VH-VL binders against p57417. Designs and how they scored, part 16

Target 1, 135 residues: p57417
Amino acid sequence: MNNLIDTIKKIENILYSLERILKQECHNLLKSKTSNEEILELIKRKKILFKKLIILSQDRLCLEKEYNIFPPYESNNKLNNYWKKIINTCLILRKLNLKNKIIMNKKFYLNQRFLELSSSYKKSVTYNLDGNLEI

## First folded at step 20 (VH-VL)

Design y2
Fold by OpenDDE, look of step 21:
Structure y2 (fold): chain C 135 residues (1-135), chain A 122 residues (1-122), chain B 110 residues (1-110)
Amino acid sequence: as target 1 above (135 residues)
Amino acid sequence: QITLKESGPTLVKPTQTLTLTCSFSGFSLSEYGVGVGWIRQPPGKALEWLALIFWDDDKYHTTSLKTRLTISKDTSKNQVVLTMTNMDPVDTATYYCAHEPYESEGYYFDYWGQGTTVTVSS
Amino acid sequence: ELVLTQPPSVSAAPGQKVTISCSGSSSNIGNHYVSWYQQLPGTAPKLLIYDNNKRPSGIPDRFSGSKSGTSATLGITGLQTGDEADYYCGTWDSRLRAYVFGGGTELTVL
């Protein structure tokens, strides 16, 4: 069970990192003179975090099956509390991602690159075509 | 050009703690996505993964040795340190540090040190 | 206890093709990308294949990787004497939350 708890904590941390990146992305996009290079760098960082997130998600799923415990983890208060935080963060990420997509599309036409990032992963998609986070 | 080099004692007594240092160049652990791992190989046996540390200080250890292993990084020195407590003759092996890149979809090690041979003996 | 299973040895004559199998489970090969390493005698391992079938710079196209289900395969065509080495598969295991290597395969060129 400790492995699952640790995995969930790591997932939470990655989501917080993503939130920071998306906020930075939003900030840059709202500038009068936004650097395309800076935006591309943030996309690169998101890709890296997505890689870790995908692997962590696979770890979580595997451990859930092993321990026969599943979201929202009602039988485990600690996991349940972490999961609530994860869900809340996901909602924030969804909103931020959607906002950034709109801005990117209108200002820099980078929306397709963001979608390509999502499509690069064969077995899991972190963001769908509508900008919703899927974990 | 990425290079890694392991350093530390080559002879350790049983029950003592082994401290190995991986010094690297050509990359930094401040770089987003980068990781460094430790792998060992007993004489004539297979490779065994020990631990992995990432730029964000995320760490993984092999379960069988988790209580004995500690991995840490010093970004300013371009070093990763592995400590292993309560050494036993069975821990005699060549120890490698290796670079884990961010450009790929999976985890793997693309650059390896030459390895350092550690012998545990009374 | 090995999580990834490889044949202990394979052999072939120069110019022939050999394949090395790596068998795992859903928690590792089934869900994660496989890498292959070559280890020449007395040397450190060298990355041969990553992400199932990708070659690093400098690796000839004689080396190929594939993955299907919970198994992976390394292919070597045009076998050369210099290919005599130990070969290891490796991948992430979600159950163990660890990187795991196969037991290794000794390739002998006849």
Scores: ipSAE 0.864, ipTM 0.944, lowest interface PAE 0.5, mean pLDDT 92
Fold by ESMFold2, look of step 20:
Structure y2 (fold): chain C 135 residues (1-135), chain A 122 residues (1-122), chain B 110 residues (1-110)
Amino acid sequence: as target 1 above (135 residues)
Amino acid sequence: QITLKESGPTLVKPTQTLTLTCSFSGFSLSEYGVGVGWIRQPPGKALEWLALIFWDDDKYHTTSLKTRLTISKDTSKNQVVLTMTNMDPVDTATYYCAHEPYESEGYYFDYWGQGTTVTVSS
Amino acid sequence: ELVLTQPPSVSAAPGQKVTISCSGSSSNIGNHYVSWYQQLPGTAPKLLIYDNNKRPSGIPDRFSGSKSGTSATLGITGLQTGDEADYYCGTWDSRLRAYVFGGGTELTVL
């Protein structure tokens, strides 16, 4: 059981780290110009945190089956409390991600309009802050 | 060029505490996602993973030795330290430290030190 | 007992192909990426394969890896006498929350 509690704690820590990354993303999006290197570093950090989260999720699923206990862990107060924190942090992350997506879309629209006024382009390439390539 | 080197005593007596230092260059534990692990190999036997520490101070230890192992890092010195208490002759082995990279899907060790052989007297 | 099972030894003639198996479970090979290490006599282990089937720079394409279900396989073609070594598979295990190595396979080139 202690291994499952520790795994859940590590998951919570990764989610808090993702919250920090999304806040850094927001800060960088509000600059007049964000360097390509800064954006790539944020993408890298998200990928690294997702890697750890995927592995920790496999740990959690394996230990849940071994101990025959499952979310929301009603029979264990400590696990239940950590799970509630995870859910609340996930809600915060969804809100931050949506906010950053909106800012990025507004910035993309203005960039595209500026390019049309300055010159003709057949294609433009951007990255959103979730790491997806936009053309 | 990533390099790692193990250092510490090569002979210890039973019940003593072993402290091994991994000194490395070509990377830093301030780099996001990077880790350093310890692996040992008794003479003529298989590799045995011992512990792993990541840039964010996240740590794992092999279950059978959890109560005997401590792993820590000093990022400014480019060092990782492994401490193993209550040494026994069965702990005689070559001890390696190894780099855990960040740009992969799984965990693995891409660069290894040359190893240091530790003998626990009988 | 070993979490990952490998044959203790394998042999083949120069120029031939050999495969080395690594058998595990859903808590390790089934849900995690496998790596392979070569240990030449008297030396530290060297990474051959990571993420199931990827080669680091400097590893010739004679070395290949694959994974199916809870088993992984290292393939070596065009065997050379310099390939004589011990070979280990390794992966994460979610039940143990630890990295695990196989017991090793001694490759002899006759």
Scores: ipSAE 0.793, ipTM 0.915, lowest interface PAE 0.7, mean pLDDT 88

Design z1
Fold by ESMFold2, look of step 20:
Structure z1 (fold): chain C 135 residues (1-135), chain A 122 residues (1-122), chain B 110 residues (1-110)
Amino acid sequence: as target 1 above (135 residues)
Amino acid sequence: QITLKESGPTLVKPTQTLTLTCSFSGFSLSEYGVGVGWIRQPPGKALEWLALIFWDDDKYHTTSLKTRLTISKDTSKNQVVLTMTNMDPVDTATYYCAHEPWDSEGYYFDYWGQGTTVTVSS
Amino acid sequence: ELVLTQPPSVSAAPGQKVTISCSGSSSNIGNHYVSWYQQLPGTAPKLLIYDNKKRPSGIPDRFSGSKSGTSATLGITGLQTGDEADYYCGTWDSRLRAYVFGGGTELTVL
């Protein structure tokens, strides 16, 4: 069980890092001066965090099957509390991602950076009510 | 260009603690997504992964040795340190450190050090 | 007990093709990307293949990788005497939360 709790903690940490990145992205998109290098770096960091999250999600699913316990983890208060935080953070991430996409569409027009940024908003991290990771 | 080099004692006695340092250049652990791992290979045997540390201090250790292994980094020195307690003759091996890149879909090790051979003998 | 199973040895004559298999499970090969490493005698391992089938710069295209289900395969065409080495597959395992290597395959060029 300790491996599942540790995996859930790592997922939570990645989601908080994604939230921070999306807020930084919003801040940069709202600045009057161009910061293309900063925005491209944030896109890179999102890709890296998505990679870790995909792998951690596979870890979680594998360990859930092994331990025969599943979201919302009603029989384990610690896991249930972490899961509630994860779901709340995913809702926040969805809102931030949509907000940033709207700002990006208004501020940028078709070019290579716009196409690259647009593709990053097609993927959004979420967990459905069954606890499956959706990107 | 990325290079890594292992350093530490080549001979230890049973029960002693082994400390190995990986010194590297061509990358920094301040760079997002990058990691460094440790792998060992007993003479004539297969590779055995030991531990991995990422830029964000996220860590993994092989389960069988988790209580004996500590991995840490010093980003300013471009070093990663592996400590293994309670050494036993079965731990005699060549120890490698290796770079884990960010720019892939999976985890893997693209650049390796030359390795350092550690013998555990009374 | 090995998590990833490779044949202990394979052999072929120069110019021939060999394949090296790596058999695992859904917790590793089935859900994660596979890499392959070459270890020439007395040297450190060297990356040959990553992300199942991608070659790093400097690796000739006669080395190829593929994955199907819970199994992965390294292919070497145009076999050369310099290819004599040990070959390892590697991937993440979600049950162990660890990187795992296969047991290695000794390639002999006849």
Scores: ipSAE 0.822, ipTM 0.923, lowest interface PAE 0.5, mean pLDDT 89
Fold by OpenDDE, look of step 20:
Structure z1 (fold): chain C 135 residues (1-135), chain A 122 residues (1-122), chain B 110 residues (1-110)
Amino acid sequence: as target 1 above (135 residues)
Amino acid sequence: QITLKESGPTLVKPTQTLTLTCSFSGFSLSEYGVGVGWIRQPPGKALEWLALIFWDDDKYHTTSLKTRLTISKDTSKNQVVLTMTNMDPVDTATYYCAHEPWDSEGYYFDYWGQGTTVTVSS
Amino acid sequence: ELVLTQPPSVSAAPGQKVTISCSGSSSNIGNHYVSWYQQLPGTAPKLLIYDNKKRPSGIPDRFSGSKSGTSATLGITGLQTGDEADYYCGTWDSRLRAYVFGGGTELTVL
């Protein structure tokens, strides 16, 4: 059971780190001159945290099966408390991530439009009129 | 270029504590995503993972030795230290430290030290 | 007891192909990326394959990795005398929350 508790705690910590990164990303995206290097670094860090999170999640699932205990862990107060925090943080992260995506898309759209207007040659458009990626 | 080197006593008496130091270059534990692990290999036996420490001080230990093992880092010195208490002749092995990279999907060790042989004997 | 199972030994003649299996479970190979290591006699292990099938720089394409279900396989084509070594698979185990190695396979070039 201690292993599961430790895993859940680690997950919580990673989520907090992700929250910090997303906030920093938002801050940078809102600047008039956004540093591409800074954004790339933040993306890198997010990827790293997601890697850890995926592995921790797999650990959690495996341990849950082993101990026959599952979210929201009603039979264990300590786990239940951590889980509540995790859920709350996930809600925050979802909102932040969505916000950042919107800001990022808008910014890239504007930049692309500017380049297209200033260029004598029409280049392929990667963003639509709504600022969404055209895949 | 990443390099790692293990250092510490090569002879330990039973019940004593082993302290090994991994000194490395070419990377820093302040780098996001970086990890350093310890692996040992008894003579003529298979590799055995012991512990792993990450840049954020997240730590993992093999379950069988968890109560005996401590892994720590000194970022300023580019060092990772492994401590193992209550040594026994069965702990005689070559001990390796290794680099765990950030730019991958799974955990693995891409650069290894040459290893240091530790003998536990009266 | 080993969490990952490898054949203790394999052998083949120069130029031939050999495969080394690594059998695990859902808690390890089933859910995590596998790596392979080569250990020449008297030397430290060297990474051969990571993330199931990726080769580090400097590793020839004669070495290949694959994963299916709860098992992984290392393939060596065009076997050379210099390939004589011990080979280990490794991966994360979620039940143990630990990195785990196989028991190792001794490759002999005949």
Scores: ipSAE 0.863, ipTM 0.947, lowest interface PAE 0.5, mean pLDDT 92
Fold by OpenDDE, look of step 22:
Structure z1 (fold): chain C 135 residues (1-135), chain A 122 residues (1-122), chain B 110 residues (1-110)
Amino acid sequence: as target 1 above (135 residues)
Amino acid sequence: QITLKESGPTLVKPTQTLTLTCSFSGFSLSEYGVGVGWIRQPPGKALEWLALIFWDDDKYHTTSLKTRLTISKDTSKNQVVLTMTNMDPVDTATYYCAHEPWDSEGYYFDYWGQGTTVTVSS
Amino acid sequence: ELVLTQPPSVSAAPGQKVTISCSGSSSNIGNHYVSWYQQLPGTAPKLLIYDNKKRPSGIPDRFSGSKSGTSATLGITGLQTGDEADYYCGTWDSRLRAYVFGGGTELTVL
């Protein structure tokens, strides 16, 4: 069970980091002169975080099955509390992502290039068409 | 060019603590996404992953040795340190540190040190 | 004990093709990208394949990787005497939350 708790905590931390990055992205996008290099760097960092997030999510799912406990983790208060924070952060990320997409689309015609994490990844983004984070 | 080099004692007595240092160049653990891992290989046996540390100080250890292993980093020195307590002759192996890249979809090790041989003997 | 299973040895004549299998489970190969390593006698391992099928710079196209389900395969065509080495598969395991290596395969060139 400790492994699952640790995994959930790591997921939470990654989501917080993503929130910071998206806020920085928003800030940069709202500048009169947006630096493409800075945006690309933020995209790179998002890519890296998403990599970890995907792996952590797979760890979570595997451990949930092993321990026979699933969200919202009603039988475990500690996990439940982390999960609430995760859900709340995901809602924030969704809003930020949508906002950034709108700004990006207005500022850059080739919006898709800035929304893609990397051409080397099978999945370019971890958000759906509605701007929701898919975890 | 990325290079890694392991250093530490080559002879350890049973029950003593092994401390190995990985010194690297060509990258920094301050770089987003970078990781460094430790792998060992007993003579004539298979590779065994031991631990992994990332730029954000996220750490993983092999379960079988988790209570005995500690991995840490000193970003200012470009070093990663592995400590293993209560050494036993069964821990005799060549120990490698290796670079885990950020620009990939999975975890793997693309650059390896030459390895350092550690013998546990009375 | 081993999470990833490889044949202990394979052999073929120069110029031929060999395949090395790596069998795992849903918690590792089934969910994660596989890497392959070559270890020449008395040397450190060298990365051959990453992300199931990608080759690092300097690795010839004679080396190929594939993944299907919970198994991965390393292919070596145009076998050369210099290919005689140990080969390891590796991947992340979600159950263990650890990187895991296969038991290794000794390739002999006849």
Scores: ipSAE 0.871, ipTM 0.946, lowest interface PAE 0.5, mean pLDDT 91
Fold by ESMFold2, look of step 21:
Structure z1 (fold): chain C 135 residues (1-135), chain A 122 residues (1-122), chain B 110 residues (1-110)
Amino acid sequence: as target 1 above (135 residues)
Amino acid sequence: QITLKESGPTLVKPTQTLTLTCSFSGFSLSEYGVGVGWIRQPPGKALEWLALIFWDDDKYHTTSLKTRLTISKDTSKNQVVLTMTNMDPVDTATYYCAHEPWDSEGYYFDYWGQGTTVTVSS
Amino acid sequence: ELVLTQPPSVSAAPGQKVTISCSGSSSNIGNHYVSWYQQLPGTAPKLLIYDNKKRPSGIPDRFSGSKSGTSATLGITGLQTGDEADYYCGTWDSRLRAYVFGGGTELTVL
């Protein structure tokens, strides 16, 4: 069970890191002078965090099957509390990602290459009621 | 160019703690997504992965040795340190550190140190 | 014993083709990307293949990788005496939350 708890903690940490990056992206996009290099660095960081999240999601699914416990983890208060935070953070991430997409499109309307690169790394993350990751 | 070098004692006594240092150049653990792992190989035997630490201090350890292993980093010195407690003659092996890149779909080790051989006396 | 199973040895004549298999499960090869490493006698391992089939720079295209289901395969064509080495597959395992190597395959060039 400790392996599943640790995995859930790691997932939560990645989601918080994604939230901070999306907020930093929004801040940089709203500046009157936006550095393309700064935005591209944030896009790279999102790609890296999505990679780790995908792998952690496989870890979680595998351990859930092994321990026969599933979200929302009602039989384990610790896991249930972490899961509730995860779901709430995913909702926040969805809203931030949509907001940043709109700002990016307006600010860089005619820069097709930059918009295409940006769209490659703005995948949404959500968990359904069964606890499965949906992208 | 990425290079890694392992250092530490070459001979330890049973029950002692082994401390190995990986010193590297050509990258930094301040780089987002980068990691450093440790792998060992007993004489004439297969590779055995031991531990991995990422830029954000995220850590993993092989399950069979988890209670004996500690991995840490010093980003300012470009070093990663592995400690292994309660050494036994079966832990005699060549120990490698290796770079884990960020720009990939999976985890793997693209650059390896030359290795350092550690003998645990009987 | 081993999470990833490889044949202990394979052999072929110079110029021929050889394949090395790596068999695992859904917790590793089935859901994660596979890498392959070459270890020449007395040397550190060297990356040959990553992300199932990609070659790093400097690795000739006679080395190839593939994955199907829970198994992966390393292919070597145009076999040379310098290819005599041990070959390891590696991948992440989600049940163990660990990287795992196969047991290794000793390639002999006759």
Scores: ipSAE 0.818, ipTM 0.921, lowest interface PAE 0.5, mean pLDDT 89

